# Miniprotein binders against q56419, part 232

Target 1, 326 residues: q56419
Amino acid sequence: MEGRTLEEVQEEVFKRHGVLVPKKELEDLAKALEEAGLLLTEKVEARLKEEEEKLKRERPMRLAGLSYPEGEREARAFLEAFRASYPGEGEEARVLLMPHLEPSRVPEVYGAALAALEKTPPPERIYLVGVAHRPLKEKAAALPVPFQTPFGPALPDLPALQALDALLPFELFNTPLAFREEHSLELPLFFLKGRFPEARVLPLLVARRSPELGEALKVVLRDFPGLLVLAVDLSHVGPRFGDTPLTRTLAEEARRRDLGFLERLAEGEPEAALAFLGANPTRIDGVEVVASLLPLLRERKGKVLAHRLDLEAPTLSAVGAGTLVL

## First folded at step 18 (miniprotein)

Design i27
Fold by ESMFold2-Fast, scan of step 18:
Structure i27 (fold): chain B 326 residues (1-326), chain A 105 residues (1-105)
Amino acid sequence: as target 1 above (326 residues)
Amino acid sequence: TEEERRFEWLFKYAREYLREGYESGNPEILRLAIELFKEALEIAKRTGDPEREALVLWYLAAAYLDLGDKEEARKYAREALRIAEKKGIERVIQWAEQLLRELED
């Protein structure tokens, strides 16, 4: 090794590349390299470079066979089952807020999103905005490659992505590795591609508040109209998330926070929605997404189609999910 | 100390990956979280911090539960409870008893 500990290598790789390699994996790599006389850090960086180069060509499925079926026929039946889980009718969406939580935990919420998509005329493109679960080099990022799905590849809208990139004060295509494993894009995209197979996609991740992203998107949407999708989960409460155990009172408070937030968005008052939550962004996933997209959400009235607080009894924890049409 | 900083760094990201694994259902991410919690557990044991040790053991139980490994989940929850009871760590006693109760059924 270069006199560095495995702990130092782990932290340096994470700092530089946003990839956290378990110490055991580094131990296994170091053991293999010991016979070849190679340096551990150089080997890890070479592997990450190879993974990054592959992502410049396409983004493969990561959750096929886990969160959704791999085969097209089975995937279609899966969508139909989720739609059937929601007893209501949808409404046309110009903006759709939907969850990115494992679909089996909140089937009726995904069913409500599908109902809205049934009432929505097919868009030429979808602006899919998720939440970064990995560090980004900038406040936001996009990956301009085909995303594989059981319904075929979701193709990038290259002209719209380039127009967006040109309007931003930072390079939009800045962290390809952050897209390698990103369920906030992959899970909504499965449902969106199943309903709108011909639509191109702008896969966008937000890590921190970027008002410049919202301003740029407002301009791009005028020239490249499409469906805006915010893929965000709501309250995260309980010991699983570093909080107190869920009680009846705390569950009711979480439901009131979620619904109060969504109803204010439905009135076209996103600043009021953020103010209602106060200074606790960790209680609602995607606060940074909503704060970034303010110009696109103001004065748009709509309707909350569904809301659920998914309770996990073993840890007395819960995650909120909702579907909102604007 | 450096060990305290290292524990907090590991514990923070282990919980973030546990959350990601729970939300996505991705077993690879859950296994990553488990490895990070095991690294944090080693530090807690070495530094003789029973509250951190019991807490990490409880998160390991939750991670194994998410993987569908009920036996490992029960094992870690029981160990968390034993340490928490011995040292009077009320928060972890409550959390571990709840997890074990749900695994009984």
Scores: ipSAE 0.797, ipTM 0.914, lowest interface PAE 1.0, mean pLDDT 91
Fold by OpenDDE base, second read of step 19:
Formats: structure tokens, sequence, C-alpha cells
Structure i27 (fold): chain B 326 residues (1-326), chain A 105 residues (1-105)
């Protein structure tokens, strides 16, 4: 090929849009083209644009029937079971940190989040901040469309989203395709929508720390009050994540890191929480989110409601999850 | 080399997709991870790097486990073990043996 290779096109599209186009699909597209490289890229871009246009209307469920039930009745029973898995009582939350791990792995942690939500007056809006598992064009992004759930669509708060965009030095409404498959929003949203069916939502993703985001949100929250939710997981250790097998020592370190992080957040010391992690050797997921939201987390006192280090025995790996209220 | 660069990119993002797939349970994401791992595997074979080959095979086994395909998972885990034993890659031996034990239950 006189132009770019299929691999180069694949890499470029991934970097730009956070979407991996299967090589087979690229090959098929290339065969249909007399010229490769730039023309192939243009064709791929055109298809991706069509997908983006769909996402301008709504974000469909991707994990219904997999991670949670699709039907409303079954979904309500699911929520009830998860709540029942946590034996404690919750506390009122102004800020809620909860996991985005597949719910069945850490049911009591989600149960703790539900317990907190029971003690929380229904908010007018929810600022849902997830982790971008794919590249974003900017440090953070939002998708200002309805997100489908078994309980009906979670409607965006457009005025609040617009106010946020106006205060950011970058375009907030970027990389819409990154939201298509992002579970860090979809999974927590299931629980949030189930508890607060009338709340509007601001679905936000963070790829890299953005101090500007926290400062902007602090201003926006004055005019548009609501519940702030950080949907983040904690440590990721073991071979699955490029580490050594889970040992007692490694598990203790993971727990120490997780709890030390959460406790410092509970004390209203988010900078201390980040400093405590250093190079983040156990790969706590929520670092960039917390780093972006420092202005909203400072001086807020709270409580750690739940923590779990969930073992996957076949791979000798584990993931940490926690629930924190502020 | 270009092949080395390509391998590193594939292997990096395959693991990221595998993580995303594991966390979400999304089979579509897992299939994407598998595609990248398979391409990485072919590069490792061509370049004659048995350590990379064994590692990629183990991650393929993990990905198929996540998909619920125990048969394919066993196949790749066995191949990972075979190469690792042949070349004395102790860490992959341990990981492959553990995976096989859990898959045979």
Amino acid sequence: as target 1 above (326 residues)
Amino acid sequence: TEEERRFEWLFKYAREYLREGYESGNPEILRLAIELFKEALEIAKRTGDPEREALVLWYLAAAYLDLGDKEEARKYAREALRIAEKKGIERVIQWAEQLLRELED
C-alpha cells in the first residue's frame, strides 16, 4: 500500500475516537477501495460519524441482560437484593464514591451505596463522574443525551451541562463514541436511576486530571445544586493487570492503599489521599477523577461504608471496591 | 523495529480492553481484546520471542474465560504452559497451571 497500513489506520482511529475498528472490517473496507490509507481513514471516519449521530439522540443500554436485568420488574428486584446484601445503614451523601465494577463481584459495596442513597433526599440532579477506559480528545468529556436504563431514560441536565462547558477551557462535548461502551457510567447509573427516577444527570468522564473541571463544577454547583457521584474502582492487582499473583502481602498492600485512600478522603484531605498513593503501585482506578475534583472534596468529612478486595481465583488477581459518603 | 512497536501497542491496548471487558462483562469488548492479542501472538511467533508468546497465550486464555468459553480458555492455557515449560518461564508456568486447575473443576 503506498499509503498508511491498516494497522496505522487502526491505531490512528483508536487514538482519535477511542474506538477499535476490527482489522477484518478494515480489510473489507480496504478491498472495497482502490486506494488505501487516507481513503480508508475517510471511510472509517464517515462510519464513525454515523454512529456519533445516533449518540446525539440517546445512549442505549449495553449491559442490560448481562450485568443487570433489562426488565423493570426484574431490575427492581435486583436493586432490592443488592440493598439487602449490605447489613448496615447508610448516611446522607453530598458526595458519593461508589464502584463501577461488575455488580455481582462486589454486591455489598453497591448495597452500601444504596443504603446511603436511602438516607439522601432526592436530588434535582446527579453529577455522575466516571473513568474513561478509552482515550478522550480532551481531559474530560460529557454526553448531553438521555441514557437508557430499565427504569426509563436518565435525562440530561442541559442547562447545567452548558454552564459547565462555558467555564471550561476546552470543549466539554467531545469524543461521544467513548461513551458508547463506557461501563463506569452505565453501571452506577442503574442504581442511581432506580433510586432517584426523577433526577436529571450530568454524565461526565475523566481521562486525565483536570483541575479546571473541579473549579468549574464548584461554580456550577452553586447555581445547579445536586449529588456528586464518583464512580471509581480501587486497586487492580495480580497477573490480569500485569502484576504478580495475589499473595497475602500483595492483598495487604492493596487493602492498605485502598483504605488509606478512602480514609483520607473521609477526613476531607483529598490531596493527602493522592499523596499517600504516590506512584500508585496497586493501580487505584479513581486517581484522575479525585485529582480533578479536589475543590469539591476538600474539608468534607464523611465515612467509609464498605470496602472489598474481590479475588478472581483462576487468574490469582483481585480488584478493590469501596463506598464512601461525604 | 516497526514490528516491536506494533506488538507493544497491541499488547498494551489488548490488556486495557481485557480489563474493560472483565470489569463490565461486555463480550463485545472481550472480542476486541482477543483480536488484538491474536495479532500480538502472530508477531511474537514471527519474531521468535517465546516469553511474549507465552504471555499473550495466557491472556488469551483469560479473555476466553471471561467470555465463558472454557474450551478455548483451556486450549490457550495449555499452549501457554507448553511454551513456558519448554523455555523455563516460571511465572507463566505458575499462572497457566493455576488457570488450568480452575478450568478443570
Scores: ipSAE 0.696, ipTM 0.894, lowest interface PAE 0.8, mean pLDDT 91

Design i28
Fold by ESMFold2-Fast, scan of step 18:
Structure i28 (fold): chain B 326 residues (1-326), chain A 105 residues (1-105)
Amino acid sequence: as target 1 above (326 residues)
Amino acid sequence: TEEERRFEWLFKYAREYLREGYESGNPEILRLAIELFKEALEIAKRTGDPEREALVLWYLAAAYLDLGDKEEARKYAREALRIAEKKGIERVIMWAEQLLRELED
């Protein structure tokens, strides 16, 4: 073939592009190319470049018909059902922390977020910060294109994104392919677009803590005010996440760590929230986002509206989710 | 060894994709995780590592459960339990028994 194994091709593509192509797909592709004498790596990279170019124009829905309805009318009813699952009233948000976990697992937590959005004046733009589930070339990234939703496209705030890019020591638009399959943006965006259909969006992913992102965002938010949304899940415990099986004690520990983290954020003490978690033994995935956004979270008081530890008995595992208004 | 390095690499990313598929509910990502776990399983079988084999089989059961394929989930969980019982791998015995118990419906 190219004088290299399929394993080497798989690992090289992942290292270069952050895309993990299953060996079976590479085997099937290699067989198809064998008679034509074409190079496997060249074909894979050409396909990835084609996909990347499509992503430079728009980001299509990936979870429509799966996590939320594809049609606008059905999507509206679905969103209202989530609001109805939360019996409380919301609070006005300048900063909203909400989950990105599959909504059907924690409907009341998404309902609490919707309640907060009902009390919040429509922002001109939303800074939507999620967690990268794929490698990024830099600590953070954005994709400056329309994101499709059942409520119409969420349009990018190009001037604000460009201002942010100019202030960062790295290229902000550095990994388009990382946005192709990114539920930490798509799932919160469904709810945000349904509530604020006219708001433009800055879709941001954090892979590793980037204090420079927080400092730059502080400047950009002054010139381009908007709603800051941290789309993060909380504790991840159990065998599913490389931990011990869920026990009553571990579940109590996860709830204690989730709530202690959120309550310290609610007191305007994000450094204390991070210190409280220490080594993050229950794997709260919001740590890197909070650590990146410290300048935007300090001295801002708020309220925890909801918290749930979603228990999954078959794998003795659980994921925490919460809604926090600052 | 190189095979141990490759097993750990596959296993790490298979678990990350399994987590992503579970959190998003995206069956395409779950199928990606399954293919990566199957690659890891081949290495464990070839290198004669029953602990890694039983562990990967359990994660395959969890992935198929997430896809809603209860029969494949039972199949992989039973195989994980069989190997774990034969080799005294207590962790996987407990995990597999729990998964199978929940699949009785």
Scores: ipSAE 0.763, ipTM 0.901, lowest interface PAE 1.1, mean pLDDT 91
Fold by OpenDDE base, second read of step 19:
Structure i28 (fold): chain B 326 residues (1-326), chain A 105 residues (1-105)
Amino acid sequence: as target 1 above (326 residues)
Amino acid sequence: TEEERRFEWLFKYAREYLREGYESGNPEILRLAIELFKEALEIAKRTGDPEREALVLWYLAAAYLDLGDKEEARKYAREALRIAEKKGIERVIMWAEQLLRELED
């Protein structure tokens, strides 16, 4: 075939848009086209553009009825149960680090986050910084639209988002399709919206460390004060993540790295936290987020409220999660 | 080879989607992971790489576990075990046996 293969098209679309188009769909499209390759790509691009146009209006819930209840009443009960799972008291947060793992796996860690939010005066806006699990066109991105939640839409702070965009050397509003399925924003947002229904949100994703993002946010936060939330997980160990079954030694190492990372952040030493991880052999999530936000984390002292290394026995794998207040 | 390159790409991103699906519980993402793993599996079969085949089968089992499909999970775990035993792939034997033990309850 003188044209690109279906596989090449699939790879290209994924790299460009962070979307995997099923091979079957590509095959069907190719059959409908007398020509493959470029024409197929154009057709796929047209469909993706339609999806992007939908995301210009709102980001619908993707995990409602799965990871959290869809109905408001049930959602409130869910929040209360998670809060109840953490027996401690929270502290006022200027910066909150919390997980984005499926809530049922680490309920007390989310409970700790809720405890902190109880001690936090309602912010005017929340800077929600998640991890891009899909490729972005730039190092970071934002989606300036309402995010649907069981508690109503989380409305974007457009003035603050625009101010941030103006200070970045790249287009902030890139790769909208990467937000469609991104749980690192949706899951923490459920808890945040439930606690602060009137807060506006800046939904941000980080794919690669961007020092520019932290510097820009530092400036923006002066004019647009708010709560900074880092939605990140910690160690990912076991066959699911790197072909190394969880052992006592590996679990100890994962905990050591997780806690060592969080403690150094709690001391206001984010550079030391990153340096402590080195090559990050236990695959702590959110290193790129922390690396991007260094200017906002420096010299801020806080407290680690919770940590868990959650075992999945069937796969001999585990994921670390933690809650930190600054 | 082009097939090797394709396999590596499929296997890499299948695992990334599996991670995303596991973390979120999103069945749509898990189905995407499964699709990529199945294609990777076919390449591994054609190239005659039993280690890759056994690994992919185990990851398929894990993906179906995440979907709540215990029957398919058992099927792929058993096949992973069979190939791993035949070829002496100790790590996959251990992983497949563990997965099967947990799926029998």
Scores: ipSAE 0.693, ipTM 0.892, lowest interface PAE 0.8, mean pLDDT 91

Design i29
Fold by ESMFold2-Fast, scan of step 18:
Structure i29 (fold): chain B 326 residues (1-326), chain A 105 residues (1-105)
Amino acid sequence: as target 1 above (326 residues)
Amino acid sequence: TEEERRFEWLFKYAREYLREGYESGNPEILRLAIELFKEALEIAKRTGDPEREALVLWYLASAYLDLGDKEEARKYAREALRIAEKKGIERVIAWAEQLLRELED
């Protein structure tokens, strides 16, 4: 090998590409390459480059057959069941906040989002803003390719994406591999594409707060009007998330933090919403998204349609999810 | 030490991948978390740190539960409890007992 340990290769690949390769897989690969006289890092880099080239053409489904059905008919029935789980009427949305958590855990919250989409006129495009679960080379990124869904491909809005790219101080299309496995875009997109099959999409990921993204989006939305969707989860509490075991008191605190955050957003006061969370805002994974999009959220009043704290009794843990229309 | 640094690195990212796997329901991401926890477990065993060992075993039980493998979840939770009881690690005793209690259903 190249005078580096397998542990160093594992850490370096993660830092450069955002891909965690188990040590055993690297060990197995090194053994296979030993008889061919090839370098381990050269082989890994070649594989990643090949995967990146595939992503220039399309983004395939990763969660079909897992979080939602593969077939169109079954996917439609699944969508209808989620809508039926929410007994209320929706409200028209210009901005929609919805979760990206596994849908089966909070069906009523996704049902509320579907109810809002039912009352919303079909947009020409959807600005879908999720949370990066992989390192990005810049504060934010987009992937300008069709995203596959059971309802057909969600096509990129190339003119709007190019307009956005031109206004940013960094290259927008900077980390294709971060989109290979990204549930914060894929899970909301399933619901959005099912409701608005003709809408084009701008699939955007935020890793760190980017005020320049929010300012650029404000300009682009004027010329390319569309629905803004923030795909974010709320509180994460309990041992599995590095916190104390869930008690009635902690659950009530989490509900108050989630609702206080959402209600301040509904009053058009996103700075107050962020301040309400205080010193530990990252307990809500959408903080960096909200902080980036401040210009789009100020002085927009709306309504919280649903909120649930999903309880996982075996681990005394919980994740909050909500639907907010602005 | 270098081993302590590597344990913390593995433990941090194993938990981040566990969170992602839980949120997405993606078994491949859960399996990545499991492999990172197993690497961390070997360091805890080698360095003779029963608190880290018990804690990692509990996270392995949680990951297998998310994966739908109740037998492996029970196995790791029992082992976490055994070590925690032997060494008086109160936090892990409580967490392991809760997980095992709920798996009875």
Scores: ipSAE 0.694, ipTM 0.874, lowest interface PAE 1.5, mean pLDDT 90

Design i3
Fold by OpenDDE base, second read of step 19:
Order: C-alpha cells, then structure tokens, then sequence
Structure i3 (fold): chain B 326 residues (1-326), chain A 105 residues (1-105)
C-alpha cells in the first residue's frame, strides 16, 4: 500500500480522537476504498464526526443495567442500599473526593460519599472532575451537553462552562468522543444526580496536570459557586496492573500511600500530598486531577470518611478507593 | 523494529483498556482490549518472544474473565501456563495457576 498501514491509521485515530477503531472495521472500510491510508483516515474521521455530532445533543448512559439500574425506582433503591452500607454520618462538603470504581466493589466508600451529600446543602452546580482514561487533545476537556441518568438528564451549566473556557489558554471543549465511554464521570454522576436532581453539572476530564485549570476554576467559582467533586481512584496494584501479586507488604504499602495522600489533602496540604507519592509506585489514579486543582485544595481542612483496598482474588490484584470531605 | 514498536503500543493500550473495562464493567471496552491483546499475541508469536507471549495470554485470560467467559479464560490461562512452564517464567506460572484455580471452582 503506497499509503499508511491499517495499524498506522488505527494509532493515529486513537492518538487524535481517543477512539480505538476495531481493525476489522478498518479492514471493511479499506475494502470499500481503492486506496488505503489517507482516504481511510478521512473516511474514519468523517464517521467519527457523525458520532461527535450526536454528542452535541446528549451523552447517553453506557453503564445503565450494568453498574447501576436503568429504572428510576430501582436506581433509588440502589442509592439507599449504598447509603446503608456506610454506618457512619457524613459531613458537609465543599469539596468531595470520591471513587469512580465500579460501585459494587467498594459500596461503603460510595456510601460515605452519600453520607457527606446528605449533610451538604443542595448546590446550584456541581463541578465534576474525572480522570481521562483515554487521550485528550488538550490537558483537560469538558462536554457541555446533558448527561443521561436514571433520574433524568444532568443539565450542563453553560454560563459557568463558558466562563471557564474563556480563562483557559486552550480550547476546553475538545475531544468530545473521550466522554462517550468515560466511567469516571458517569458513575459518580449517578450518585450526585440522585442526591441533587436540580443541580447543574460541569463535566470535566483531566488527562494531564493543568495548573491553569485550577487557577481558572478558582476565578469561576467566585461568580459561579458550587460543589467541587474529584472523581478519582487510589492505588492500583497487582498483576492486572503490571505489578507483583498482592502481598501483605504490597497491601500495606498501597494503604500507606492512599491514606498518606488523603490525610495530607485533609490537612489542606495538596502539594505535600503529591510530594508524598513521589514517583507514585502504587499508581494512584487521582494525581493529575489533584495537581490540576491545587489552588482549590490549599488550606482546606477536612476529613477522610472512608477507605478500602478492594482485592480481586482471581488476579491477586487490588484497587484503592476513598472518600474525603473538605 | 517496527514490530517491536507496534507490540509495545498494543500491549500498553490493551492494558489501559482492560483497566477501564475492569473498573467500569463495560463489555465493549473489554472487547477492544481483547482485540489489541490478540494482535499483540500474534506479534509475540512471530518474533519468538515466549515471555511476551505468556504475559499477553494471561491478560487475555483476565479480560475474558471480566467478560464472564470462563471457558475462553481457561483456554488462555492454560496456554499461558504451558508456555511459562516450558520457558521457566515463574511469575506467569504463579499468576496463571492462581487464575486457573479460581476458574475451576
């Protein structure tokens, strides 16, 4: 082929759009083309553009019926069960750190988040900051459309999103396809929408640390006050994540890292929290999010409400999750 | 080599998709991970790297476990174990044995 290989096209599309096009689909598309490479890329890009156009209207649920119930009645029962799994009382949150792991793995951690939300006056808007598990064109992104939930659509705060975009040195509304499957927003949003049905949402993703994002948000929050939510997981250890099997020593290290990170955040010392992790050998998920939001986390005192290191026995791997209120 | 570069890319992002699929429970994401792992597997076979082959086979087994396909998971775990035993790859032996114990119960 005088042009790029199917593999090169696949890599390029992934890097550019955060979307993996199946090789079989590329092959089928290529068969329809006389020439591969550039023409194939153009065809793929045209198709992806059509998908982007759909995302201009709404972001549909992807995990309904899998990670949470699709029906509203069942979804409410789900929320109640998760709240019941945490025996403690919450505290009022101005900043909430909560997990984005599949809820059934760490129910009491989500329960702790719900407990905190019970003590929190209904916010006008929620700044929901998740982790980009796929490449973004920029360091951070937003999707300014309704997100579907069993409790109805979570509506975007367009004025606040526009204000944020205006203060950033890059286009905030980038890589819309990265939001299509991103669970780091969808899972926490289920709980947030269930508790605060009238709150508007700013769905944000962070791929790389952006100090500019934190500074911009600090300004925006003055004019557009709301609840800040960091949807992040903690340590990822074991063979599933390219590590050694979970041992007592490894589990202790993971817990030490997780709790040391959360405790320093609870003391209002986010820079110390990041410094404590160093090279992040246990792969705490939320590092880039916290690093981006330093101006909003400084000097805020809070409390760690819950922590769990959840073992997957078949793979001898574990994921850390926590709930922190500031 | 280009094949080495391609393998490293596939293996990296297959693991990232596997993580995303595991965390979310999204079967579509898991299928994408499986596709990348399968291509990585073919490269490992062609290049004659048994360590990479055994590792990829174990990750395939894990991905199929996440999909709820115990039969395919067993198949890949057994093959991972076979290659690992043949080549003395102790870490993969232990990981494959653990996975098989769970899949046989």
Amino acid sequence: as target 1 above (326 residues)
Amino acid sequence: TEEERRFEWLFKYAREYLREGYESGNPEILRLAIELFKEALEIAKRTGDPEREALVLWYLAAAYLDLGDKEEARKYAREALRIAEKKGIERVIAWAEQLLRWLED
Scores: ipSAE 0.675, ipTM 0.883, lowest interface PAE 0.8, mean pLDDT 91
Fold by ESMFold2-Fast, scan of step 18:
Structure i3 (fold): chain B 326 residues (1-326), chain A 105 residues (1-105)
Amino acid sequence: as target 1 above (326 residues)
Amino acid sequence: TEEERRFEWLFKYAREYLREGYESGNPEILRLAIELFKEALEIAKRTGDPEREALVLWYLAAAYLDLGDKEEARKYAREALRIAEKKGIERVIAWAEQLLRWLED
């Protein structure tokens, strides 16, 4: 580590790979490598390359035993318990908006999504669009590998993914490491695979508004019809997210903000939904997804099946979640 | 300064990882956020910024709460409150008192 600080190595690795390695881990690695005569940066890059190569073969479960059961029978019972938590009837979906928040926090919202999936004819493929929680090299990315679930692997729709890649002005398969730890895909996929075990999947992440993605998806969906799923959470409010502590008034404002956004989407007016959020669109992490998918959401009417603002009393914070069918 | 830039960079990503760990329930991501907050804390201490120090201590308390470590959460929340009270940082006083009320129940 000739002339370079650990801070410089940490920031360079983040810039190149989107992975933020704690300084303590870099200190431990540097000490071991000095004893062996190896360079720190080369070792970190080799490790990341090994992880990337593993991800080219399959995406393993990361939240099994944490957010959902590892075993298939236990997973099935778990999924049915969520369905039972929603007393209403579902409605057929061609587009489904559902949360990606920890399911135990908003069980009736996931139950509403399951109710909609029960009324929906089994699709040949699911376009699963989540929110990138890691930097992507491009505005959006996909990982064309089997995603493991307790119900068996969710297989990629390779022809549809390749057709999508061909229509984009950037490489679609650009950031495999961003998919290693991605709950916005893994948590919805658990429910989707449980209901549609035969459906193939296009696992897509959006980091920044990409109108090119929406335009390309509109073309691909004509040749490869399927269910479009937007896996997004709604308002993020309170000290946990850098805002003021939640009050009754602020909670009511967040609920009205979430519902106003969803209701405009349900009227087939996604531009109006985005405009309704005004100067604070970043409070809803689904804004970039909706903005990217405008051509797929216009003039498509539907219904809000459920909404909840999940209150976290210890920090007076909250996350909104909803289920919308179009 | 360079240290102020690095504090803001670490603090931003530590909060993003904390949000990810909270939303997913992933303890590995929560531990990563904790380590990043600890790096940010050292900068706040070196630069003598009690507001940033108290704020980072509060986020460490929230992260340990998410991890299920109530003892560490209480420790960091109390330290956040001590510094916030000494320096009159009203925002952090309110946040720390709320968290401690929950932790001591």
Scores: ipSAE 0.799, ipTM 0.917, lowest interface PAE 1.0, mean pLDDT 91

Design i30
Fold by OpenDDE base, second read of step 19:
Structure i30 (fold): chain B 326 residues (1-326), chain A 105 residues (1-105)
Amino acid sequence: as target 1 above (326 residues)
Amino acid sequence: TEEERRFEWLFKYAREYLREGYESGNPEILRLAIELFKEALEIAKRTGDPEREALVLWYLATAYLDLGDKEEARKYAREALRIAEKKGIERVIAWAEQLLRELED
């Protein structure tokens, strides 16, 4: 066949859009085509464009009824339960680092984040920076549309987003499909919207470290003040993540790296935090986000409110999560 | 080879989707991971690489566990164990045995 294989098309679409089209769907499309490869790609691109057009209006909930309740009443009860799971008091946050792991796995860590939010005056806007679990066309991206939550839509701050875009050397509004399923924004946003219903949001994803993003945000934050939220997880260790089973030694190393990372951030030394991780052998998730936001994290002192290394016994694996206030 | 390249790509991104599915609890993402793992499995079978085959089977078992399908999880875990035992792949034996123990409760 002079055309590209279905596998090549699948790979190309994934690389370009961060979307995996099922092979069966590609096969069905290919059968309808006289020629495979380019024509198939064009059809796939057309369908994806339709999905992108939907995302120009709003980002619907994807995890409602799964990771959190869909109904507002139940969602409020959920928030209260999570807050109750953390016995401590929070501190006022200008920068909040919190997890994006499924909430039920680390409830007290989310509880600590809620505790911090209780001590934080309602911001006009929230800069929510998540981790791109799918490829982006650029190092970072934003989606300038309402994000649906059980508490109503989280509305974008368009003026601030536009100001940010104008200061970046790349198009900020790229790869909209990468936001469709991205939990690193959806999960923290649930808690943030529940606490600050009137705050506008800047939903940002980082795929690769972008020093330009941090510098641009520093300027934007001057004119458009708000709460900065880093939605990141910490270590990922064990067989699930391509490692050896969790042992005492491995758990100690994961905790050491997680806490060492967070404490250095709490001291206002983000470069030291990154240097401390080196090659990042325990696969701390938030490295690229922190590396992108260095200008905003420097010289800010804060406190680690919570940390957990959550064991999954069936796979002998664990994920680290933490809450940090600056 | 092209098959080797394809396997590596499938296996890499299957694990990434599995991670995303695990972290989010999103069953749709888990199903995508499963699709990629199944294709990787077929390549491993055709190329005669029992280590890759056993490993992919264990990841499939894990993905079905995440979906809440204990029956399919047990099926793939048992198959992973069988191949691993036959070929002396100690790490996969241990992982499959652990998974099966947790799935029996």
Scores: ipSAE 0.686, ipTM 0.886, lowest interface PAE 0.9, mean pLDDT 91
Fold by ESMFold2-Fast, scan of step 18:
Structure i30 (fold): chain B 326 residues (1-326), chain A 105 residues (1-105)
Amino acid sequence: as target 1 above (326 residues)
Amino acid sequence: TEEERRFEWLFKYAREYLREGYESGNPEILRLAIELFKEALEIAKRTGDPEREALVLWYLATAYLDLGDKEEARKYAREALRIAEKKGIERVIAWAEQLLRELED
């Protein structure tokens, strides 16, 4: 590579595609390509294009056998075990806030979500809004393909997705690769598909606050009514997620922060919920999703069904998770 | 400097992938974080920055803990502690001691 370092290739590929290729992998590819007489950047670009083409057909399971079972029967038993972990009956949801954290860490919180879904009439479609863990070309994105689950494929609601795309000032289907590894959609989808096997889905990712998304969704929901799901985690505290080790006082502060945020959402006051976080809103990953969906959350009252702060002793860190119905 | 910029860039994304790996439980994402932390570690060593070196070593220990590799976690935590003690980096001393205490068998 004449006049170009592996470090420059790594950073440029990331800038163009949002894919961060380890330098070791680039070293191995460069050696092979030098022997073959091909250019490294062109080879990486070709592989990413091939991955994008595969994503135009379907989104495969990535966490099967890890976060949930691969087989349908085992997956069903797993889901029912999570429901059993929550002793309450739940409430009907028109909007559901649930976590996307590894389910085994907060089983009662997922159980509460399942309880709410049991009280909810089966929707024709689910608007599933997660948090982007990869850069998006725009503030938000969707992938209009079947998402594989142990309960069969979750089919996209193509008419509703097209209606949404038409109302946005940007192309909705803008970053397919961002959906290749996306637990904020895959983990909630496992539970949603298990409860509503016939519902179609709108898999949506938010990277930065997009008020235009909330306004467009408000319009689309009138013509294509469905269940709105915000798949977000709450407080992230401690050295793993910042600089300050968890103490009893800081854990109590995190619980108070999470509950204060959720309680204000339950009052139908999402702006007040965001303002309540005023000192450090970045510690709750749901901020950008809530800020994008304000028109759908205002004046909608509900109830917090569950909240847990999962403590990790080795790193003195914690993650909050909750279930809220509106 | 360019090396300082590149360290911060790698360190930022390594931590983002570490968080993603923790949240998802995906070992592939955790291995990606590890490789990025190793790239950052080489820069910290070359630039002679013991605080960055100790900090990255602690994050490597955390990533290996998430993978379930307790021996690699202990190895990196001990190295983080060694450097932090030699240079008086109190926060990393505390973090490494806590991690090692929890890894006692």
Scores: ipSAE 0.769, ipTM 0.901, lowest interface PAE 1.1, mean pLDDT 91

